# Ledger of designs, part 5: VH-VL binders against UPF0598 protein C8orf82 homolog

Target 1, 218 residues: UPF0598 protein C8orf82 homolog, of Mus musculus (Mouse) (q8ve95)
Amino acid sequence: MWPPSGAVRNLALVLARSQRARTCSGVERVSYTQGQSPEPRTREYFYYVDHQGQLFLDDSKMKNFITCFKDLQFLVTFFSRLRPNHSGRYEASFPFLSLCGRERNFLRCEDRPVVFTHLLASDSESPRLSYCGGGEALAIPFEPARLLPLAANGRLYHPAPERAGGVGLVRSALAFELSACFEYGPSSPTVPSHVHWQGRRIALTMDLAPLLPAAPPP

## First folded at step 3 (VH-VL)

Design b16W (from Fb36a with light chain Y32W; framework fv_ficlatuzumab)
Fold by ESMFold2-Fast, scan of step 3:
Structure b16W (fold): chain C 218 residues (1-218), chain A 122 residues (1-122), chain B 107 residues (1-107)
Amino acid sequence: as target 1 above (218 residues)
Amino acid sequence: QVQLVQPGAEVKKPGTSVKLSCKASGYTFTSYWMHWVRQAPGQGLEWIGEINPSGGYTNYNQKFQGRATLTVDKSTSTAYMELSSLRSEDTAVYYCARDYGYGEWYYGMDVWGQGTLLTVSS
Amino acid sequence: DIVMTQSPDSLAMSLGERVTLNCKASQSVDTWVSWYQQKPGQSPKLLIYWASTRESGVPDRFSGSGSATDFTLTISSVQAEDVADYHCQQYSDYPLTFGQGTKLEIK
C-alpha cells in the first residue's frame, strides 16, 4: 500500500532503508549509526541541508527533491530548535545541533543551515523571507538593506536567526529574482552598492560580511 | 507521565460502525505519529494504519482501506479510529500506540494504550 | 506484503536457561525489525529496534541480532517475569507486519 496522503511518511521510511545500506558503503568520514544511543534515553540522528534548503538524512545515497524531508511540522520543529553544536560531539563534522528532549539532531550544511526559499506576500505587514520549507512558521522580516552579495562565491546572503548563525543563504532562484534590483557603482562594478525595493533606493550596509568565512571586507 | 487512555470495551451489532478513541497526555500530541493495531483473541498483532496528528496524513493496511478511517482532534489531543461494516471477525482488542521515532522515520511503538475490547455479536 | 514467521510457536524453559526466539521475513527487511514483549492481560512493550538496539530500561539479558531475513531475540538467563508472548515486527515496507508470536513459559 501507498496512499497519496502518506507520501511524506513513506518517503522517510524509504530514506531510512537507503541510509542503512549507505552506511556500509564506506563513504562516511566519521563513525556513527543513525539513532545510536550513547547513553540511556538519548538518541542521535545526523542530517544534511543543501544549498536549496532541502533537508536529508546525512547518509542518504541520493539527495534530490524526491528524497528530501517535506513534513511541515518536522521541519518547523527541527529548524526552530537549531543552535551551534557545542556538545563536544561531532562538532567538526556537524556544526549545528537541534535538540528535541534527549534527541540530538546533528546537522551539517552545504553552505548555511538557513536557506531562504520564498518571499512571502505582504498585504497588511512587511514582507518576510521563509526558509527551509517551513512556510510562515519559519519566516523572518525581509531586510533588503542587509542583503549581502558575496563576490568570492557568487551567492546572496540575508540575516537569519542568531541561534542558527545569524546569516542565511538565499536560494539561487530567489537570489536571481532579488539581484534584478541591484545597482552597481563605478568603483565596484562586480559588487552592488544599492538595492531598489518598492520604489526606494536603499544603500547596502555590508554588515553581514564579517560573519561569513572568506567574506569581503565591509 | 506519557500515557494513552482508551475505553475498556465496546459491544456492537454486525453491519454497524464504531468509533474508538485514544486520548494522549504527557507529551506534544502533534510531534509523533499514532498507530492503530488490533489483536483478535489468542492471535497475533495486526497493523491497521497510522496518522500524523499535525498534518492529518494517513497510511492504511490495504485490508482495512475503505472500512477504517483515522482522524484526530488536536484541541483535545485525541485520536480516533472508525471501523465500518462490522463483522464477527472484527472482535478484537484495539490498541493505539505512539510512534517511537521523531522526525519522519519509524523505529517502533514505544507507548501503547490499554486497548479497547470490541465485541461484534448479534 | 512481507510475512514474518516466528518459531517456535511456544516453549517452556527453566529459570536461568538461555532462550533463543527466531523470526524470519519472507523477503529482505535489512535490519528494520523490532521486538515486543506482551505479558498476559497487558499491552505490548518495545524491547528491541533496528534488530539489535535495546530500548532504554530493558534489562541487558535481552539482546537482538540478525539481518536480511533471519532475526533472533536472545534472553541470556530467563527469569520468572519474562513469561510473555514475544512479537517481531518489520518496518522495511508498508503495510507494517508482525509475526504470529512466540509464547514463553516457565517449566
Scores: ipSAE 0.000, ipTM 0.436, lowest interface PAE 15.5, mean pLDDT 82

Design b23Y (from Fb36a with light chain S52Y; framework fv_ficlatuzumab)
Fold by ESMFold2-Fast, scan of step 3:
Structure b23Y (fold): chain C 218 residues (1-218), chain A 122 residues (1-122), chain B 107 residues (1-107)
Amino acid sequence: as target 1 above (218 residues)
Amino acid sequence: QVQLVQPGAEVKKPGTSVKLSCKASGYTFTSYWMHWVRQAPGQGLEWIGEINPSGGYTNYNQKFQGRATLTVDKSTSTAYMELSSLRSEDTAVYYCARDYGYGEWYYGMDVWGQGTLLTVSS
Amino acid sequence: DIVMTQSPDSLAMSLGERVTLNCKASQSVDTYVSWYQQKPGQSPKLLIYWAYTRESGVPDRFSGSGSATDFTLTISSVQAEDVADYHCQQYSDYPLTFGQGTKLEIK
């Protein structure tokens, strides 16, 4: 027998194990069934990514460090294939879709589908931000000038791959570290004007603001 | 019936550009991705890129990035491939092909145009 | 890029013989492989997708198998109408890539 190869087969194995562990009645049913086959050649799975960049099966009863996906290969493949959901299915509830062969992997997110978890820095290389547990394989150049502290929710944002919405959330622990570098003007003590990074005083562009939804009306 | 109709032939000089058409009929044009694939005489198939007619999203083979541009006209259910800076090596039959899958899914290419023979020479 | 290599380049069979065509990927493509038949002067026609699923309308003498890097298209009893070039294709990663093709002829 061949062992399962690639993210899709690893995912099916994980799903099977997860379902066996959670076959008890009382799991809240939404508008889907995990692994459903609406068309002869299609399998659909549903996922959730939290504000810490942890990926879960959407119908997981508990969402914590123990129950999140930790397989590096799976995370890299899942997030590398992520795109906006324009499939006509579940678009309102699951705004992103990761296509893995014959499986549609729908994703909803607490904030953004890309959540930066680590600053990858070395003595000789420019720093990069890694997202969603993917290490070096899911990392992009760190652009301090483009950091966006959003006053409405107190969160920090950074550019992300365009296929995944172009803007990502910086997880709270990393955001706290990076916020120590902000400089506030005397006339605007709540909105930073600059970031101090590696001996440089860098003006914040605020160019990511249009990519984030406006606060809902009262 | 489901059809993709392409012109039979085009002849171009090196250095010029060409815009090939592919007119779809018999299905909902915006429900399926459209692929462009070429085949040089006596050679295998080479994927150029794909376009989603609904959103205009494209993916390209890096070899053609910057030279090939895929577009669609939803009002006429027509897909286009524009190839610039033509060279003799671009001489090939160019096919458009419908993605068998629905929406974002790829199941294979189930319906193909008859192909346009592009000859680049003078 | 994922390179797809087909073997043999060409073969000639007698009517009714079992034909086996091979396709090897340079890295794992799971089961994301399709096979196409292209008759002289015609466009390719989808035969098999997902390595082993036969497209609607394709005769049951055609079958696909394989996973990871090694794939096979089998024709259990070759017919005169099967004279064609056969192409394998991976769709595990971009860019989508095809093998160079195998030419099948009948003696």
Scores: ipSAE 0.005, ipTM 0.417, lowest interface PAE 12.7, mean pLDDT 82

Design b24K (from Fb36a with light chain T53K; framework fv_ficlatuzumab)
Fold by ESMFold2-Fast, scan of step 3:
Formats: structure tokens, sequence, C-alpha cells
Structure b24K (fold): chain C 218 residues (1-218), chain A 122 residues (1-122), chain B 107 residues (1-107)
């Protein structure tokens, strides 16, 4: 899915877009221009990550598998540098920020900025969860005891890097696989008490619950 | 409305050079790579090269390396292809075409100029 | 260079018939293949990209499919307006290369 060897272009150069006189820009909406330069040597770009962990330019008309970013090195760099947005700019609309040299990359997300897409497991290695298309480079230890099924929205969560909020969404296909391992008690048919993983019965800690909103997203 | 406008025709003598233009309008010129493709009479399409208008970065088909030079003028949203040491075999319609890509990905060429017929004869 | 070979060189079909145009790469190009329609005296028009994805505005009777070296463009029910040369193109490696084209005519 990645560009063939020798055919890579400079992504930063092709993303310099201007969208002047945006009809939807106003006091109720965020106004920006992709690649805007609020000060010398600074470029600002705006991104969106969906519930499947696919990254898009925020103003892209089509958000599907074809139009999402697939360059491994870019995704690794982007998500490795992701931090909460405390810049004083666009904080309400874009809660996360990735600084890549002279570029400020603002990010909004459908659910969480970290979305786990694959379980990486082998006979020689402890299992890890990979996120947002970054493969081995964007993977953290899999901690089945810390899986959080959130009753409010029916989604599954797992620990994520603290710099990206400490909790990540498990993509629906992977969540379906992992949820088959849950055990429910007679006193709580809607909240699992244990997960069965590789022949072990593991008690769920539920320690991620305070990090997530109680109400389901709109 | 997105369009690429090219001159209709050019006639040149062997050994000379030509500089063909491609005027873009209706979109942000610097956001898309521009390709140059030629088609000799009754023949298929042949890729010459590509240029990023934002940074001026180029990639060339080795067959044209050293003979073709791609440039842009951002102030006029115009792309240029200069071809030197012209031969009769260079007689062809020359197209400019906009990359249908997202960032560094190439998906195809979605908008094409109408083409310039270059005739090389003495 | 990666050589793209199209077959047949030309074909004539009756209106409403299903037609299949073939494109073969000299080495694996994954799914990095696009198809173009070129009517006489006109510039090429993008039909399919990423081997199977239809460009906006292209009728749904056009579809693409393919494996690493073998690709097909299918027109499920050929119309008079489909008379054109069809070109496949790989973008797996530089230089970008096109097939020689297939000419489609109506009987």
Amino acid sequence: as target 1 above (218 residues)
Amino acid sequence: QVQLVQPGAEVKKPGTSVKLSCKASGYTFTSYWMHWVRQAPGQGLEWIGEINPSGGYTNYNQKFQGRATLTVDKSTSTAYMELSSLRSEDTAVYYCARDYGYGEWYYGMDVWGQGTLLTVSS
Amino acid sequence: DIVMTQSPDSLAMSLGERVTLNCKASQSVDTYVSWYQQKPGQSPKLLIYWASKRESGVPDRFSGSGSATDFTLTISSVQAEDVADYHCQQYSDYPLTFGQGTKLEIK
C-alpha cells in the first residue's frame, strides 16, 4: 500500500493549499487555510483521524481508504510527535498537535487520536497493539487486564501513550475479536468482569474509565 | 472550473529548442504535481517527467534527461517544458496533465491540457 | 523500465455487449494501475485508478480489476459513446509507462 521505492515525493510541498473565501467560515466554525503561515518559517496543517485509525487532511472532500495517508514514515513521525494542543491556537476544534520541524499539524479525531488496528503477536515476542497504520514502529505492549469496554458507547479501549491522552480506541474489527474473550458475571450482564486470554482468566481493572467521558459521543 | 490551457501548435527546425507552456486555472496551482506526456502520431502515450510547482522538485524519464527541463512560474500559474536538440522523432502532441494524487501518492492524471502539436521539420 | 502490453490491439463490439480489455505488466506493479479513455482528437480522460477505483463522473458500466501483472478494464454494456482508444498506465516505479492502447469500435 506504500509508494514503491524511488517514487516518494515531498509530502509537505504538495500539501500547500489555499482555500480562500470559505463559505462555512464564521464565528461558529474554525477558519483556516491549509499551509497558512502565521509567522515566518511556520506552516500550519489540519488533519482528521477516523474511528478506523485512518489519517486525512481535515478539508479533504473524500475520506476513504484511497485518500487516507499511507506513508509509513510520515505516519510514524506524525503520531510519535503527537501532544495535547496547548498552543493557544485552535485548541477547541483540534485538541492534539504534532510538531514536525517548522510544521504545526493540528489534529481532530472521531473518537481518540490513537486507534489500535492490529494485534502483533509471535512465538518469540510479547503481544503488542499497533495503531494508526504505523506497524511495528507505533506499537505498545498489549495489556488484556486493562481493556475497557465502555457501556455508554459500546466501544473498546486500551492504554495508549500518555502524550496522546493515555487511552486509545480499539478499531471495531479488532474489538470484535477481543470481545469474544470476555466473561460476564451473573450480577453484571452488561459489564464484563474477566477476559480469557491464551488459557488464562484475567480480571479487568477498569482503571481507564476516569479518562473517558461518561456520556456517549453525539 | 479547473482547466489547463496550452498553445495549439509549434513548428521548429532540427537542432533547435522549444519551450511549451501550460496555463492552469480554477484550482490551487501549488497543491498538485504537473506531468508532461507526449503522443507521436498514431502512437501511444509517453511520460516525460513531473514537477512539483510548490518546491520546483522534478522527476524525469531517463530518455529525456538532459534534453527536457521542467519549470514553473507560480505568479502566473504556468508550467513550462523546454526540449532541446530537437529531432524529427520529437514530432508529437505534448500534453500537460495534473496529478490526481494526495500528498506524495500518485493516483493518475485527472485534468489534461488540450495538447500542443510540435512539428520538427526542415 | 516496466513494459505495459495491452490486448487486443483493436476490437469491434455490438451495442450492449460486455467487453474486456487486457493489460499485462512485465513485472509486478501491485495495484498501481490507471486506465484512460481517449476519443479521436481529444485528450485522455481518467477512468480508473488504483486498478479498481472509478473516477468521479465515470459511468458505473466501467470497472477495473487486476492482479500483480494482469489487469482488465470491463465495460458491462458497451454504448456508442464508448468508441475510443483505451490506455493502461503503471505508476509502481519510474519512469511511468503506458500500454500501446486498445482501439474500441462499434459494429
Scores: ipSAE 0.000, ipTM 0.425, lowest interface PAE 16.4, mean pLDDT 82

Design b24N (from Fb36a with light chain T53N; framework fv_ficlatuzumab)
Fold by ESMFold2-Fast, scan of step 3:
Structure b24N (fold): chain C 218 residues (1-218), chain A 122 residues (1-122), chain B 107 residues (1-107)
Amino acid sequence: as target 1 above (218 residues)
Amino acid sequence: QVQLVQPGAEVKKPGTSVKLSCKASGYTFTSYWMHWVRQAPGQGLEWIGEINPSGGYTNYNQKFQGRATLTVDKSTSTAYMELSSLRSEDTAVYYCARDYGYGEWYYGMDVWGQGTLLTVSS
Amino acid sequence: DIVMTQSPDSLAMSLGERVTLNCKASQSVDTYVSWYQQKPGQSPKLLIYWASNRESGVPDRFSGSGSATDFTLTISSVQAEDVADYHCQQYSDYPLTFGQGTKLEIK
């Protein structure tokens, strides 16, 4: 990434206020142009992350292995700087924002902005979950007790950085592997009570449930 | 295909100005920064400046600030570099080049024009 | 300005030999370095970005490494088509600066 240049005036507040006023006038659908420049030394880009943790330009005509961003350094920087979008711009459509130099990188997601793709475990180290293709640099401690299988959508969730919403999706392939470790109680055949990890029987806390939306709308 | 087309050559007298063009095609012109780089005969590459085609914002190498002016015409997807007060030392091939990364993620310059040879002589 | 110094100025190699081209920055540029290949009469072509990432379409024999002030471009087995000038560039700070170039010839 290009490093930010020196002093700039605070034009963001004026533009954000103006954007909020337009939204409040009943305009539900916002439009953008990739690379638009709403103020000096600022460019805005719009991104999408899918349920597999693959990052795309939001307006990509095809979203697959070929068109997703794969550059490790870019992914690490993008997701490390991800924050809730409180800019006053595109908040309803793009709930997260990654600021990098002179770029505002708006993000919308299929499920969660953090999608765990790999379990990083060795005999000598505490296990960690890596997200969104960022390898070791985008990894957090694996907390099996805090895994949340959500019956409503059949997906698995795990704690994520608070700046990115506090809860992340576990990609389906990894979720399938981890689901082999679950133990179900007699009164709840669709929601596990415990997880078996490294020879231990661990009770699930279910503390992430309030952070996830109610059952998907019909 | 992605390409940048520049005229082959220009000959100017010292003290005059020149405006070089760079016509882009095959990509969204406003989504990438455009750079201008020159190369004097037998010498290395020297960065002149960059322009954001969407907003027209520029950054210049201070050596050229006040003498070089970068502009764009979005309707024709064309970038321009005007260099004033020409000296014999300005004799060089002038390239336009696109940022490799999408947006402001700078990775280098992935698409280059063929270059315009500017000769400044009396 | 950050000064980029390349070494050697020129070298001649036999086909199949491993070649290493060096680039030194006058101050730390982290990993914000790209390498370009320029064949006679042609525009530069991007080979490596972010010190070690190979541009799409560039043969696997080309690799980049380094961080801070010391960077290296390696060609594991030089081929006749590799005859060119090679330029390193930093983009850690303005103005963007290039090294003077290294000329690669085949014996």
Scores: ipSAE 0.012, ipTM 0.535, lowest interface PAE 8.9, mean pLDDT 83

Design b24R (from Fb36a with light chain T53R; framework fv_ficlatuzumab)
Fold by ESMFold2-Fast, scan of step 3:
Structure b24R (fold): chain C 218 residues (1-218), chain A 122 residues (1-122), chain B 107 residues (1-107)
Amino acid sequence: as target 1 above (218 residues)
Amino acid sequence: QVQLVQPGAEVKKPGTSVKLSCKASGYTFTSYWMHWVRQAPGQGLEWIGEINPSGGYTNYNQKFQGRATLTVDKSTSTAYMELSSLRSEDTAVYYCARDYGYGEWYYGMDVWGQGTLLTVSS
Amino acid sequence: DIVMTQSPDSLAMSLGERVTLNCKASQSVDTYVSWYQQKPGQSPKLLIYWASRRESGVPDRFSGSGSATDFTLTISSVQAEDVADYHCQQYSDYPLTFGQGTKLEIK
């Protein structure tokens, strides 16, 4: 239901702002050298995360399964230290920053910096969503009531750590599985009103909508 | 803990310019757009414009475009509004206010500075 | 520009009474309307956004309703601390515009 019906036409502010100040993409070209050292003992690296939660060097010519980072420990460290980029450097093009010792790791993303890839279940505890290839170490409680299907781009979102923007993208394959649980009401024929989860009928809160742009980033 | 701090008052002569400040603390300055709104004594609120502190992108009320200039200093988490060619009608309390939304989404202004009273008199 | 017109300009109510404040847009703004409370000598405070949603910390006696051109802020049981000017605002299009305000007094 977020934003209200007709919102794309009626919310000129969101459209104008989306073109000028996208959350996870730069509209400006930037100049950098991988591993540059602007201060003694500091090295800067530039990264990109795609809609599947795969991490790449930003300047990689091809971004696919072969060229993405797969080292579990590196991914856990990288995403655990991810914060909004308020360093004064490259903020418009790389909205997030991961500080790993003496390395500043700047990140831009296709959609969100947190991309959920797996639903983890345990016989003794509530299910969790794992993100960006980090397995159990990068997992948060699954909150089905807070799933947000965004009409503007057809994507599914879920709460994420506040340090990484508070909302994460659910990757397509997982979103397809979770969308099978949605229920559409008569007042919401194209946007689900409820989700059926573990035998319960749960109303969707739609509370994540304010945290997302109306249009997907380029 | 989240707060916007503005000077209490400024006095300027007609025809001059003024640059008002708004110092943010308690949140990530670059994660929210900043608005400027004025209120003449006993009158309603009037929107001047908005700025994204991350990229410096601005949108202005056309009534003020050319006279108002919004800028930020990220190193001090401070937003500025410069207003030129001042006249007596510019006498008002000038507020800075944080966007309630996130990214491009706008839902209101949730945190306001205490306001700076600008008096324009000869 | 979208013009927001509030009514009445001012009203006085007894404690516990239901208060209704109106806001009209010169053209459809869908549900892109926020309401602010401004006490004397203070900055505005966000009460309602998206026409009907209460900001965190706002008492449940405050409610908003409306769509298109007609919007209402209701206080179900007015309290002494509710004495303030109330402003509506649209954010359907630039420039963002506010109503002229409604002054609420007790007695």
Scores: ipSAE 0.000, ipTM 0.434, lowest interface PAE 15.2, mean pLDDT 82

Design b24Y (from Fb36a with light chain T53Y; framework fv_ficlatuzumab)
Fold by ESMFold2-Fast, scan of step 3:
Structure b24Y (fold): chain C 218 residues (1-218), chain A 122 residues (1-122), chain B 107 residues (1-107)
Amino acid sequence: as target 1 above (218 residues)
Amino acid sequence: QVQLVQPGAEVKKPGTSVKLSCKASGYTFTSYWMHWVRQAPGQGLEWIGEINPSGGYTNYNQKFQGRATLTVDKSTSTAYMELSSLRSEDTAVYYCARDYGYGEWYYGMDVWGQGTLLTVSS
Amino acid sequence: DIVMTQSPDSLAMSLGERVTLNCKASQSVDTYVSWYQQKPGQSPKLLIYWASYRESGVPDRFSGSGSATDFTLTISSVQAEDVADYHCQQYSDYPLTFGQGTKLEIK
């Protein structure tokens, strides 16, 4: 059942700190108050995810490993409920929304809302990619044929849940590891044709290319 | 490397005020909230309040609201707790402790000062 | 305020025994509970956070469990250096509150 009681309680504690410490005083591109209530029983919160898949309160004083959300249960819940923001509120600045009961959790992202952080291998099942620190609970089948190295920005992409935009960023360290498996054709040294994975030579489909803009979202 | 240094002891008369210090070193002072916790002789720990050194924003235990004032000096990486209208019941060891958390989330207090023994006696 | 009650107030164990320390919240705190060890003459040291996560550097004989209102700290094989007061703390709501502490002694 959503939301779990503890997530709501601890978020209230976080909001007491955020609202007392960080008022939006006319210097921000978008004006909001963390935990604002536009109607009875509704609360709104604002978040940011970086290119490493680290989640922050949007108004966090620092955005680094120390200050990112690390609670597994919260991350799983947040990203499992993520969808495009069609609420009519903050859509231009926060393109995604995670609904947790009557809480609206608005999200903006440096690149993609889904950022793959780990490759999960299992003897009994096909490998999966885990995103945004959610471990096995936020993992989808690894589809090496659908890896997309995007020449425009030098980044690596992989399919993601459609509700979260259908395409996810592979974080730099994991992308470096996976890119070692690419095979380049003799006539195209900058665009890979195949990926070598678990003894198989797999042709890249490049089917995600039309889904990405020339410049990734900020 | 990460350390919070407090004076060993203070003796004050009832009705006066005291200002206790806590000097931080070995980390970025403004990146972590600082807590103040006291422990009366033979008693458990009692939370007084917390301060964000970056903005100076505070949250207090209502029991101490109006009597305790938390401040910081960023230039010296020092946190202060001032307690007014002292009573004999305020005799306790006063600790400063660094927030073990990320952003506004709280995990616990991972680095503690050695404590200042405040004795309130006439 | 959320009241945290620890039991027992004091406990004497033989070396190598398994010991469990209890902490009860007056209302649900989910898993927002930390445990601290305080050796004689020393400041508290964080052992467990979020009910069951062990702080880095803490021996694996220490473990935490529980949710809602009932929490336990377990020491699988008590050692001489474990003589201390143990405190639980909730951070589900303000004000942050601690239990009264449990004193662990060796026979």
Scores: ipSAE 0.000, ipTM 0.439, lowest interface PAE 14.9, mean pLDDT 82

Design b27E (from Fb36a with light chain S56E; framework fv_ficlatuzumab)
Fold by ESMFold2-Fast, scan of step 3:
Structure b27E (fold): chain C 218 residues (1-218), chain A 122 residues (1-122), chain B 107 residues (1-107)
Amino acid sequence: as target 1 above (218 residues)
Amino acid sequence: QVQLVQPGAEVKKPGTSVKLSCKASGYTFTSYWMHWVRQAPGQGLEWIGEINPSGGYTNYNQKFQGRATLTVDKSTSTAYMELSSLRSEDTAVYYCARDYGYGEWYYGMDVWGQGTLLTVSS
Amino acid sequence: DIVMTQSPDSLAMSLGERVTLNCKASQSVDTYVSWYQQKPGQSPKLLIYWASTREEGVPDRFSGSGSATDFTLTISSVQAEDVADYHCQQYSDYPLTFGQGTKLEIK
């Protein structure tokens, strides 16, 4: 595959997106009707993703395993087209938007729009982290050095696609497994310095910290 | 090298349909949206629509909705645009162009085909 | 639809002169504007995206600026190979729309 972009240009794009990373929790009460058509040929739908990476219609009163979306093709399409909401509509309450034909699919989240649910092991290459039920199609390289345990909320974060803010939440069960590999420095018992992965001792970069608020999520 | 290859020319009669091809090579076909843009002789560029080769999802310029149909064949890395009910006003060069997309849904068209000149005449 | 209006329609410059091409959107498009160069008989080539980011491989004499409704493409020292039509495009909203183009010629 011919590389379409130079390193300097890609770095500028990554930096711009990381600076525009948004919190998912809106503070404003909003009024909408699922499937509303504010202008001809447009339909608007409203979604919510929880801390386990399960996707729901936002107005679903029961949010559990039975009512979450499970269709692989839909999840892949929805999350692959996700970007920050700069539409001028519902930005405060639904900070992300997935466009699909005539549909504007607004998303709010409990923590991050990307929630890693599975570590996909590979014998020949680095493992990948899969998110939001999308299997291999919604997976990115696992970068243990870039894991960020956030002391403020006790959660674990990992790089995510730039279009979805550049940082994703690691679901609690997976975070528990990965956290067993952390090594704490003698001067910082609450902040790990290294992660032990596949027999290697890897220094944590903490480069994701600026993308996350110091205060716990709303 | 990333390339989009299109036929040079097509000649069609009014009222017929045409299906133009665009063969991609040098990159992962399903990772980028494909756009179709036309240019009438001496005129500016006009966006027809876009397609996601992975899911087959499309967005159209309303002017072409119902007349243009965008499709892909993933096995051959080929995108197609079918235009029906041809009129003399459809005489134009038709380009396919790759969406420029790392970390962004859309911010430009970075690779273009050479264009197919469609002539609609009786 | 967002209408993109370019000015001037055409201009002729002497080699080495500074060239300024304008593009105005009918409503705010933030910085979601790209510029394309189209030489006679060729396909368009991406020059600038996000209003001011120069595409890799494009000479540094080309630069873009602007936000909201007013955008400018500048060529600091025009060369013979710059003879082309230049098109601006917005991607803030559907349908994607282009300006009518500005033709640049050398005297």
Scores: ipSAE 0.000, ipTM 0.422, lowest interface PAE 17.6, mean pLDDT 82

Design b34D (from Fb36a with light chain S92D; framework fv_ficlatuzumab)
Fold by ESMFold2-Fast, scan of step 3:
Structure b34D (fold): chain C 218 residues (1-218), chain A 122 residues (1-122), chain B 107 residues (1-107)
Amino acid sequence: as target 1 above (218 residues)
Amino acid sequence: QVQLVQPGAEVKKPGTSVKLSCKASGYTFTSYWMHWVRQAPGQGLEWIGEINPSGGYTNYNQKFQGRATLTVDKSTSTAYMELSSLRSEDTAVYYCARDYGYGEWYYGMDVWGQGTLLTVSS
Amino acid sequence: DIVMTQSPDSLAMSLGERVTLNCKASQSVDTYVSWYQQKPGQSPKLLIYWASTRESGVPDRFSGSGSATDFTLTISSVQAEDVADYHCQQYDDYPLTFGQGTKLEIK
């Protein structure tokens, strides 16, 4: 049995948070502390994923290749357990939540929580897209017909697990390579009509477009 | 580099209290829980408790509840463990160790202090 | 409390031998087990977490396996610098508990 008397509410912190909620600051920031424990046996952490699919602690001042999480098992577990945040806590600022053991991992993202980084293709297997540094363990079937080049921001999107929003961002370097396969019609020079993949001419469905405006901003 | 620095030794009489320190450097002190673990001579490791340096929230092994008090000083990036009503059985090396858990998963303790040898004798 | 029991208490190996250290939990801890190496006069060092994941910088001769109640740490080819006490730890439930340790020596 875990002892129930391990924590006491800090009245000074409660009062400070109450007063902060009434400020006219133009920088509206959610108040949290990394590793905070709202109840015994529970810890809360806050994360950010960028447009390259790199995962960071949300409060990290420098976000680059050196400071991003690289541990494969952690990334696989984190993103495999990712769900929409319906916890009643931090939902507006952190729209996704990964529950692992004793901890709640709140996530916000620059674009999408799923960012495809690599195309996995071989002669023996159907092509797959890997996301967020998870290699083979975080890979889904590559569906070229469902690629969505979004004119509004110049980015490329692909289907992603429904639990993580159903649509993922294709990182810029991979998107540049895949975009070379697009065919544009004379009536729509900005929006491609087809993609050429492995000797086939495939019509783009554009079925992901409705999903992007419905996603909450990170 | 990331490190935790502890004093080498303390000698106390039975019935007294001791407050051991653990100074962190090379990382964001408030981003990781800090654990306290002891090891009696020739024995295994025994978990005392953990503290969230940012909020000061603590969890204790029930064996030490009421005798051990974990605190932090964020301005100096220092964690403290106070142990009261000392007995000869409290003679042990006391370690502070950084929690490896970034996310929901507690992975282990990745960075350890050198330990403080506490000797309780008359 | 979850009790972690390690076996054997002590063993001596020849250089290059494969050695397996055992750790048994009194109840299921799924894969929430870490292994630590503690050399004489030093602090513990994290080797393995989540039963089988090697910590960065740990040589590939160290591997962990197991689930539920039975766990093993394997050193595929023992080297002189591997002389140490090895501790398993569960983190499935509070309080966090360690095994009593296994002492590895070279003969």
Scores: ipSAE 0.000, ipTM 0.438, lowest interface PAE 16.8, mean pLDDT 82

